# Designs tried in a protein design chat: miniprotein binders against b1l550. Part 123

Target 1, 279 residues: b1l550
Amino acid sequence: MRLPEELLERARDIHSEAPSHRIKLDRVGSFGLKVPVEFKGFLLLAEADVWVSLPEGRRGVDLSRQVEAIYELSNPPKDPFSLCREAAISLLEKLNYADSSGVSIRFDAPLQDGESLKYYGVEISSIASDEIINKIRVEILGMTACPCTAELIRAYKSSEIAATHTQRSLGILEVSTKAEHPDPDKLASIIERAMSSPLRTYTKRPDEGGLVIRSLSNARLAEDVVREMIHLFLEEFGHLPEDTHILAAVRSMESVHMHDIYAERSFSLDEIRKEISSH

## First folded at step 10 (miniprotein)

Design s5b
Fold by ESMFold2-Fast, scan of step 10:
Structure s5b (fold): chain B 279 residues (1-279), chain A 94 residues (1-94)
Amino acid sequence: as target 1 above (279 residues)
Amino acid sequence: GEIRVTVEIETDGKVIRFEYEFTSPELLELALKEIEYIIRFAGADRIRITVEASSEEEAERLADEFRELAERLGYDEIEVTREGNRFTVEAERE
């Protein structure tokens, strides 16, 4: 698990030298490390980035010490949230010249879907300095249906003519907080409930028709989905600190266009509550 | 040269697949420890590891490493098959 002695000796000598230019760097580290994690009863292979700040008077960081920090804490595998927080703290302790440290861990999270599993994307981070900031980003695919197309079908219900389309949409929720990481399964659930319909791992032809009909009965614009995600988020996570920052977004992959539709909103909890209350 | 390692782990009828690509063999030691750890923790019934390298000698050496790993982990049936510069190690626990 260690670099050759020769490389470590050269790296040590170089790291302590003055740089060519006395400029502070914000993030220097090891990116793309593969780390096993335990998530809700599953053993998953995650991808991790670890970094520290580098002061203006020091040429380089001890990369070997960074890799050791996360791997020591990942054996045996633990939940990615504890790993993320503990590794960020450990990095700051082990590399005392740094003002801040950070760890980011990415994986595909399993979600029960009938007798099968489907997956959604999770990225978590912890940034340590004089305090710890925890961030989580969840991405999951679902379906949306055009409200205009749904209205056309209703208008022409006495005719054989039916113009309808559905599209895949990627829902995104990102939360940055001084509290513990929110449960990603709950974030994924919020996104799916905000959409016209969730996607399934497998559907038979009759189930496919039902999925399309359900989407049409709950037709939503990308803008509608973002607003609903924010509403549902406030109901579930309104207890988080007032300075918690959230990004809610959706990218609709339009089936009748060569381009996508995108809608987003970034806000803090105190900001959004004041905005809603003013109406 | 470039080394590609594909790992498939089967536990209770579920299959987990992941891949590694290396331009440097030095990072392979970290990957080997990760693979060993994942297999041990998963309690896998069956594993399939495929190694592709720029030379037959390098691929064969890596296949031998994985064969030895399967032996250390207590697998009863271990088969190594070759197709050019590609070696596959399959192991089953009964």
Scores: ipSAE 0.000, ipTM 0.185, lowest interface PAE 19.0, mean pLDDT 78

Design s6a
Fold by ESMFold2-Fast, scan of step 10:
Structure s6a (fold): chain B 279 residues (1-279), chain A 94 residues (1-94)
Amino acid sequence: as target 1 above (279 residues)
Amino acid sequence: GEIRVTVEIEKDGKYIRFEYTFTSPELLELALKEIELIIRMAGADRIRITVEASSEEEAERLADEFRELAERLGYDEIEVTREGNRFTVEAERE
């Protein structure tokens, strides 16, 4: 049963009381909310986290205000980027004791693959304070082929098409910027182009042959894939503010080893331009 | 579950070894086509394909696919051996 109205009213006062210890908390909120979003013509069920900072002198957060902020902006479903930004701003307006707010939205994004669809992982967030910072992380599976084994096989066969072992690789691009969220389809495209070949949900027999030949002809180390992702990112998104921060990474599920290979580089646009220009 | 495929190819006393590791059965069709291309390019006299899967049923099904591949490639002497969830398809031309 629910509590009597009198006790329920008294319980709400607890949030405004002084805490047992005067310690600020960075993130307090509602996590794991199910929210419908509209993404490029698709209606998707996303998972959202909503939080605010809590000052040292306040015991708790008004959770009903957080749910109201999300509810008001998610009906009818809208694009997850606008929802993320608008909800973060709304939280600061509704919860005036907070110094900052944030919203994170996670979903599997559909990507057209011939006559079928495949999916890649997207997580976006907006963090609001006296400024707004937008973050996006894209993860997509692709194929890599080892150039060391490919070169050995080429020497053996004297053929222009190298045969080598292949493995699944997870490509990762994460961007933090004061500008609008980058288009996740473009980030996914950068990752796939940096790989030996993309993974496809369905291909016709002629297309499958081409994919295999492409993978064998375009052998790349995990280190090569990360460098290529950075190169392609700069061509597509070099116009973003210079303080934009990027993480480029790949995790290769090595077929000839019992462990994975991992390569990453974290940088700001200002930092990477200076590094490239010094050579 | 995780699927591991090891391909060993012999031609004129030289050995080429490939391994594939994947957790998605959808990747099997791509792996089969790549393995077929590699075997054809190598012009192999003998091949040995080992499949390990999380279940005996899955490993056996995959071994049957590789046995059929060896038949399509024109190998005459084909033997399938089992050790638990591990199946090995050995094939050679006479």
Scores: ipSAE 0.000, ipTM 0.120, lowest interface PAE 20.4, mean pLDDT 76

Design s6b
Fold by ESMFold2-Fast, scan of step 10:
Structure s6b (fold): chain B 279 residues (1-279), chain A 94 residues (1-94)
Amino acid sequence: as target 1 above (279 residues)
Amino acid sequence: GEIRVTVEIEKDGKYIRFEYTFTSPEYLELALKEIELIIRMAGADRIRITVEASSEEEAERLADEFRELAERLGYDEIEVTREGNRFTVEAERE
């Protein structure tokens, strides 16, 4: 159903009215929009959130303009990084009462895995004000093996090969920068290289045995994985602006416990370089 | 009962896949509108929609809804296939 345009002209502009309470809102928008994007030759269905700041004196946001901003830029489908940045800028231009705007796009990214594909999680954002801040979060599963249990069993059984429990661990890298979004495949690679071993979509028995042996030979605590992720990140992305903010984290789904182990470090490039240089 | 709708969209050899799972038919109208919008936005040349429900009659009714959607969107080649409680609607436009 569509109402006549004359009727809309005579109606009250609710959005422009004073609110019940004079309070600024940081993020008001349309969340959970489905948008097609093109990522490295794949046409993917992504989920997008779009928002703007709402000043204390305005009752509401024009939600239809938010949806128009991202949909105008997503047809035909384009890369999610350009879409994110361009939509955030467009939102701020279209909604002149806003001090800031933002766009977040989430999807599962394909990654080559032998003769098949595996997937990892990607969330990218662009937040526009008098400057643009680009944010990317990558999550990928890998395997870790416990060094403590390995050492205990080795000592107890005098084994040449250490035995220990292994578990799936979720690696997380989040980057906020004034530069362009880092390549998520490179972030995923950093996470996998920091783990005891990567996980695969499928393995044959000989390959599975080798993967397990690799994990046992490269046993790492969640704390070890986070430190290695930071080290590898600095090698790959140390050229980013010094005020770039990074979060590195690992959640280990401990196979011998009812609970998970979590290790995390957040830092700016300036901060971490000073810390490393002090030792 | 549980209803599963799998949508596969292809444009110039590129492929999108997504799935809906719901226990309430109330979400069907919302899903149909969203699917229509996504297909139109993508400019899809080929679509494949698979519907699976706990009853054959329900799955067939839903598949007919998607067949009608493909017709409204201008697809020339529309085929509906059945395998038990699973119906697949395939449509192509060139």
Scores: ipSAE 0.000, ipTM 0.252, lowest interface PAE 16.4, mean pLDDT 80

Design s6c
Fold by ESMFold2-Fast, scan of step 10:
Structure s6c (fold): chain B 279 residues (1-279), chain A 94 residues (1-94)
Amino acid sequence: as target 1 above (279 residues)
Amino acid sequence: GEIRVTVEIEKDGKYIRFEYTFTSPLELELALREIELIIRMAGADRIRITVEASSEEEAERLADEFRELAERLGYDEIEVTREGNRFTVEAERE
């Protein structure tokens, strides 16, 4: 049953009203929007969040204008980096009371794995104000084998090396920069190279043995993986602006424990260079 | 009787070591197949297999089986040594 039009016409404009408390909000918006994107020749259904800052004197945000901003730019589907940047700018143009805007786009990125595909997680963001800050987060699973696990194999009897002595680890690289978004495939490559071995989509029995042996012969602590990711990142992306901020992290799903091991480092490029050069 | 097999493999200075303990013929057969696959997949430059059993005769029989395995896998320098009821098969390729 519809409401009478007369009721809608006399209704207050709630969004323009003064709030109950005169407090600024940093992010108000539409979260979990489904948006088609084109990524390296693939058409993918991504998930997007759009938001703006809300001033202390305004009760609410025009949600319909937020959705309009991203969907106008999503048809036809385009690359998620351009979409992210352009939508963030469009939000500020459409919602003139906002001091800042942001857009995040999440998707599973395909990566060629022999004759098959595997997938890694990508989240990109653009935050617009007087300038634009671009963020990218890449997550990919790989294998780690603890040096302690290798030593235990030397000491103990084992008929099954793979099942209990290796574990899945999630590698994470997050970059925040005034430059364009780094290539996520290169970030994913850095993470995989830092681990004991990559994971595969399809593996024959002999290939499985090789991956396990590779992991055990290249045993690394979560702490080792984070340090190696930072080293490899500096080799590939050391040219980014000095105020570029990076998070490198690993979550190891330890096969011998009921809990995970986590290692992390946040830094700016100028901070890490000074640290390395002083030692 | 109880049989203990220690396997050590090396490739380009990297190594892996593991052990088996078994008492049944089925366990032995599965372990031998697994050892062969692991060595083959690793592309190991050097292998060292130590067999220890309650019977010297049984340990020697198994050591001979591993020597033959090393020959089949293309190792060209194979040495078998004995210390009591412990036999060690060491094999390497260029």
Scores: ipSAE 0.000, ipTM 0.073, lowest interface PAE 24.3, mean pLDDT 79

Design s6d
Fold by ESMFold2-Fast, scan of step 10:
Structure s6d (fold): chain B 279 residues (1-279), chain A 94 residues (1-94)
Amino acid sequence: as target 1 above (279 residues)
Amino acid sequence: GEIRVTVEIEKDGKYIRFEYTFTSPEELELALYEIELIIRMAGADRIRITVEASSEEEAERLADEFRELAERLGYDEIEVTREGNRFTVEAERE
């Protein structure tokens, strides 16, 4: 299906007209686009947002060029990181009135765990201007066990069996950098290793018992998990540029309370290194 | 005018149905891509795509696009039927 050419010639170009108010807009674009991506041998359906800045003297953005930019780069499907970066650059090339562009791609990433698959959340973005900033956010569930209650029960019963409440905790690592996106599987691994134990999609009774015992013997506060995540991140990704920004967070869905516990730290690599070396 | 596309896919007795409503050529191109991905990921044995448009010429053109898609995906038996401004593309693997 195509529009007749005669309609295009006589129609006004609304987007290039002066706006009612001369105000710049930071992000204008197409949100919620479905795009296929190839991720580590899997073909996944991802959700994408694409946008550009809009100058004060222009009424609107050509949305068709935004769809064209990401469509051309996503067929055949390619890795979401290259797609994100290349589409952001292409948007600036195609929409020359914009001084910045951005692309965000979200998907559930499969992770091998023994004979089963589990999934974790990934959101990546690339924002292009005179430089490119790449951002990735990884969220994965794990298990935590309360060390405070464990110690009280151990003292009370003089028991060799660790007993305490356990709960699902959501671990979050977000990285913003001028370098390439970090490998999300490595970020997910960091989060899981910082937890009392990982979660699985499929378990048999012996495996389930093992996970529970591991969690109970490795009890950690949300605060402990965040600090461990930061430590492990620095070991794996300390080579990134000094102005790389990281958010590390844990939300513990406390099984003995009607509320959650949340712990968070945002930092740049430069800031955290100075802090660690000063203390 | 508004165009409606209904996609039905079948695999081992499982049946999935979804719909698109769109008014622009860009939306159509994206929908074709999404439909191709979904059919390929599902490994569908049978597909049925119904196109309804305000113009017979528009519906026929779009139905031809889906016929070509079915051919590209390797379906062995492809049939296109028409009832007014409604075209149905049915395709099966042997």
Scores: ipSAE 0.000, ipTM 0.177, lowest interface PAE 20.8, mean pLDDT 81

Design s6e
Fold by ESMFold2-Fast, scan of step 10:
Structure s6e (fold): chain B 279 residues (1-279), chain A 94 residues (1-94)
Amino acid sequence: as target 1 above (279 residues)
Amino acid sequence: GEIRVTVEIEKDGKYLRFEYTFTSPEELELALKEIELIIRMAGADRIRITVEASSEEEAERLADEFRELAERLGYDEIEVTREGNRFTVEAERE
């Protein structure tokens, strides 16, 4: 059933009314929208959040205009980076009472793994105000092997290849920049190369043996992985603006402990370059 | 019992497949609204929805709901095939 237009025109505009308390809200919007996107030739189902700031004198946000913005820009499906940026700008233009707008899009990105696919996590956002800030977070699982235990076993056995415990580790790279979003495949590649070895969707025994030997021969602490990720990031993305902010982190699910090991470093490009050049 | 819904969408030679599993009529109602929105946003030329219900009676009832969904989405060729507790709705538009 639809209400007559006359009744709608005569109804109170609740959203434009003064609120019960004059408090600004930072983010008001539609969260958990399912949005089809096109990524690297794949049609994927992504999850999106859209929001705007709400001034202290306004009771509510026009949520229907937020959904319309995503609907119009996602039909036909387009790459999630363009969708994220364009939707954030569109929201700020359509909702002129807002000081800022934002869009976040999350999806599992396919990555070629031999004759199969594996997946890694991607979350991107664009926040628009007087400028636009683009953020991307990439998470991918890899393998690490403990160098301390490896060294003890090597010394005990006098072996060139030490036995040690291995575990799955989650690598994380997060980038905030005024430039366009970095390519998530390149961020995922950096994370995997920093690990003792990548994980595979499937491998046969000979390939599995090689993966294990590679991991054992390339044993790394979580701290080592974070430092290597930063080094590789600077090689690939050191051209980004100086105020670009990066978070590099690893969560190692230690197979010999009841708990995880976590290591991280946050920095701006300006900060890290000055730190490195002081040596 | 458990109800499983598989949705397949095609647009300009690109394909998207996703699944839902739920146990209540309320969850189904919300899923139908979400599925409708996803298909509308994708501008899908062809869709295929496969439902595995908890019983043959449930499948018969749900087949009507999913046929109505395809009709609301504007598809002009709609085919519903039922086999026991499973049914498939295939719909297309130029």
Scores: ipSAE 0.000, ipTM 0.415, lowest interface PAE 11.2, mean pLDDT 81

Design s6f
Fold by ESMFold2-Fast, scan of step 10:
Structure s6f (fold): chain B 279 residues (1-279), chain A 94 residues (1-94)
Amino acid sequence: as target 1 above (279 residues)
Amino acid sequence: GEIRVTVEIEKDGKYVRFEYTFTSPEELELALKEIELIIRMAGADRIRITVEASSEEEAERLADEFRELAERLGYDEIEVTREGNRFTVEAERE
C-alpha cells in the first residue's frame, strides 16, 4: 500500500526527535547483511555488520543510508579490505550526526592444501572517526601433541618418535592497527607454523605418516604455541606502528579431558618490545 | 558429535596409553591410519582400543572399522564388546 503524500509531509521525523533518555549509544546499525566480496581470486558471500555512533540528543539512525553505503561499494564485488575502509568512511559522510562508524566483514577463506582446499575464518573491520583503525581476526585449526604424555610414554618404551595424545587446537591472531590490514594468509601461516602440525583435508599415505611423525616430534603446550605465534608475528609484522594491538590465543580441545585448555596474550608492539629487551 | 578414541598398548609387560578426539566421521580414515602407524611403531603384542561414539548406531559401524584395523595389524585374537555408544576392541598375538 501507498500512503498519501500529504500524510508523509506532515509525518514526524521520529529519528531526529529527542529520545526518552539522553544517553549516547556506541553502535547502532544493520547487522548480518549478505555482501559479495572478491578474495584472492575467489568470489565469496560474506556477512557484514555496519554501524554508527548515536548522540544523546537523537532518537534513531537512518538505517536505509547504512545499507546504501555498503551496497553501492559492493557492486561490482571488491576486496573486503577496501570495502571495509570505503564503507566506514561513506557511513560517516552520509550520517553527519555520527562521531564514528564501523564495518565488519566475515567469511571463510579458502587456502590451497595440496590438490584440495581447506578453510580458515577471517573477520575484517574498519572503524572511522578522526582516524581509521583497521582490525583483522584470523582463526585456523591445527594439531597439537602433548609433551607431558610423550615423556611418560618414553619412560615405558625407548622410541626415537614419542607416542602421545593429539588434539585439534584453534589458533587465533587478532590485529588492530592504523596501518593497512595485515595479509590474512600470512597470519594463518604464522598460526600453522606455531602448531605441532597443520591439519589437512585429505592426504596420500606417505603424507599422512609425515603429518603424524611431525606432530609427535614437535609436541607443544598451548602456552608454547602462543609464545611461538608471538615470536613469528614479530618477525613478519614488527614494522607496524608501535600502538598496534595484537591478541594471540590458542584453544586446545584436549582429547584426554572433557574441557578445553586456553592460553592468550594481548599486547601492543611497544609493550612487547620493552618486555623482550628487559631480559 | 565428538568421537573419543583411547589406545592402550602392551609390549613385554610395559604399557603405553594415548588418545585422539575428532568431531567428524569424515576424519575417520585419517585417524585409523594414524593409530595404525603408532601401533606399528610400538611393536605391540596386545592392544586395547576404546571408542566413545556420538550414537549407538555410529558405535556399531565404527566397531567394524576398528576390528578391521586389528586384523590389518596382524592380531589373531580379537574381541569386540559394546555398551551403548561405547565399544572396546581387545586384540593380541598368539
Scores: ipSAE 0.000, ipTM 0.083, lowest interface PAE 25.7, mean pLDDT 79

Design s6g
Fold by ESMFold2-Fast, scan of step 10:
Structure s6g (fold): chain B 279 residues (1-279), chain A 94 residues (1-94)
Amino acid sequence: as target 1 above (279 residues)
Amino acid sequence: GEIRVTVEIEKDGKYFRFEYTFTSPEELELALKEIELIIRMAGADRIRITVEASSEEEAERLADEFRELAERLGYDEIEVTREGNRFTVEAERE
């Protein structure tokens, strides 16, 4: 179905009218659209936002054309990176009054975990103007353990994970670049390798004991994890353009406190290389 | 009042679930268009839509609209189950 013709005609007239105030808007669009995508052999339901810039002389945007742009490119479902880039370009073609366009797509990405699957969060964006900027954010849970808990290894007799001795931590890597989106599986791998240990989707009691012991043997502060993530990122993605911007962060969800511990660093590749080489 | 819609779709053994919450006729029209496009794009073999409306009268009206949606999408087997202000539409083709 579609809106009645009368409503569509009225909406188009309103949008093309002069606004009450001649002010440009940076982002106007449809947010929270559900879009099927194909990611590494999986059919996933993603959530998308689409937007364009609105000039000072125009009252509104044609929201129907925005929805059409992304859905036309989603048939059949395609990889979310190509969809993101192509939809941003298509928006500028369909909405000629806009100076810029953008598309964001969010989904939970599956990773093989033994005989099962685990999931991590992915958000990608493409912003188009006279150039295209691609952004990706990966979030994945892992385990961290305070170095002071190392003494507990001597008393450890249980295979269960103790909330007071290990904690869940959320690792975050965000990359903004003029190159293609980095592979999110590689970003997730970097985060997991920087942690004390990864989390599993299904763990038998003996395997749970192994995770706890591993985590306590590889105790790391949130600050340690962020530094390790940056080191591993540079090894894998140091070839990206020098003006590529990265955010590396960890949020440790402490079970014995009302608050979380948080550590982060934002940098460009040019900036971080100069910093590391100066010492 | 607030209306909750839960959509579950299946394609080649893969399952997807998403929810809508809406209160206005304009939101309803947008949601139905979006749901239709998602199901068409996914090529879903089976769908299950559960709706909790603000009243029994609203649920009865919406049950007809969602049944018509399943018919427009080309499903052969359509079953609608109603219970007070809640209904479920299950549809499949195979």
Scores: ipSAE 0.000, ipTM 0.208, lowest interface PAE 17.3, mean pLDDT 77

Design s6h
Fold by ESMFold2-Fast, scan of step 10:
Structure s6h (fold): chain B 279 residues (1-279), chain A 94 residues (1-94)
Amino acid sequence: as target 1 above (279 residues)
Amino acid sequence: GEIRVTVEIEKDGKYIRLEYTFTSPEELELALKEIELIIRMAGADRIRITVEASSEEEAERLADEFRELAERLGYDEIEVTREGNRFTVEAERE
């Protein structure tokens, strides 16, 4: 059902009116937009949020201009990083009353897993003002094995590979930088390498046994995983600007408890370098 | 009444599926613009749009709008099928 154009033309411009209260809003926009993106040869459906700051003297934001800004920049579908950056800049240019703009794009990224695919979570954003800040968050599931239970069983039965409980753990790396977005595949790789073992979409019985043995031979606390993630991050991305900010975290879904174990560390590259060099 | 629209887009063997629920004409108008832009940007070889509404008349009108959209987007083969208050528009480039 389409409204008559005459009716729309008679409508008052509510957005340009004075608000009931003279209060600035930090983020006003269109959230949950569906946008196609090209990611490493895949055409994916991503979810996007777009927003701008709203000054204290203006009642509302032109939402249609926000939707147009992101969709105009995707023909053909482009990589989500360029789309994110370009859309944030476009929003600020198109909506002249705004002091800042932002775009966030979320999708499940495919990773080759033998003859199949597995997926990890990616959220990227760009926030534009007098400068641009790029942010990326990667989340991927892996496996951890408890070293404490392993030690108890080893002491009891004496074996070369200790039996212990295993569980799924969610690894998280988040990076905020004035440089271009880091490659999410490399961030996902860092997380998986820090775990006791990666998870797979499908395993045959011999492969499943190998994955379990790998995790048991590489038993790690959530705290161990976070430290290893930071170490591996610095090896791969230590060249980023010193004011780059990182969050490394792990949530271990402990199979023997009704609760999770969580460990995290936030730092700037400048901060962590000084901390490590003091030893 | 409540209107449900499912859009399936295919390009070079890759697939995108979109689901919408509408309760107002304003929501529908915005979504139609969004759907058109997504199809254009995907460069889709084949599309399938399924419309389900509370009345057969309402669903038929919406299906006709999507048929017209497929024609405007340059699809050569367009088929509209009906089952009660559910209409499916299938379009393909040859």
Scores: ipSAE 0.000, ipTM 0.217, lowest interface PAE 17.6, mean pLDDT 80

Design s6i
Fold by ESMFold2-Fast, scan of step 10:
Structure s6i (fold): chain B 279 residues (1-279), chain A 94 residues (1-94)
Amino acid sequence: as target 1 above (279 residues)
Amino acid sequence: GEIRVTVEIEKDGKYIRWEYTFTSPEELELALKEIELIIRMAGADRIRITVEASSEEEAERLADEFRELAERLGYDEIEVTREGNRFTVEAERE
């Protein structure tokens, strides 16, 4: 439907009117926008959400101005971190009635995998008010092998060579900080190193044997993986502000069960340092 | 009624495909800006936009909008095809 320009000019500004009920809303915006981004040499189509707070005395948000905020900053495509931070700030400039704004950008990040590529999930956000909070969530699949079944088979066979079930496990690292977003490739690397073995996009039989043997030799519970992820995170990112909040989690898609195993830990850098130093 | 739009673009062997469902004029205006921006940023060599609506008149009008968009973006060959209530705009540049 195309409307005449003169009709649009004569229409009431519904959004600036008083609402039926004087209630503040925390997030009002455009969700599921498609935005091209440049990530480490790749042009990717990302999915973005943009929002602002809406005061109790205003009926609605001008959605077109929200789209303008992110799109003005997207030409040419830029890195999603700068886009996220700058768009959140721009939203407050364009929508002066809001006291906070936010932007989230989601995409599948390419990662070099031998002669091929594999992909991991990235979600970045920036929330702006009188300060800016940056969040990043990285999810990547890896392999785990059950140490309990391995020990039972080893005992049964009286052998150093153990057999056990293996499964895909999803590793998750989420970081919330006042500093810049951590490098997602480093977060993905931490997750993969904490697993029994990384997964490959393509592997020849000799390489498959090596991957399986690696997994069996490095059997880990979901709980073991989470603890290792936290240890490796502190080695790489322990320099972040002490109020930085981290979530480390693993979801193991158990090959011998109809259900999954899940383990997680949330903490601030200040909290975890005190806990570790007490031991 | 419901209007569905599917957009496919190609640049240097890379393909991007996505869909829209329109329920309001505001959503349509936002989607048109988004489509134009993505095509322009990607520097797409080929585009294919498919419009399907309950109203043949509305689908044809949207197909014309996308044909005009392809012309504004400088595509050399533009073809509009119809199959019932479905219109497809295909365009390419050298």
Scores: ipSAE 0.000, ipTM 0.276, lowest interface PAE 15.3, mean pLDDT 80

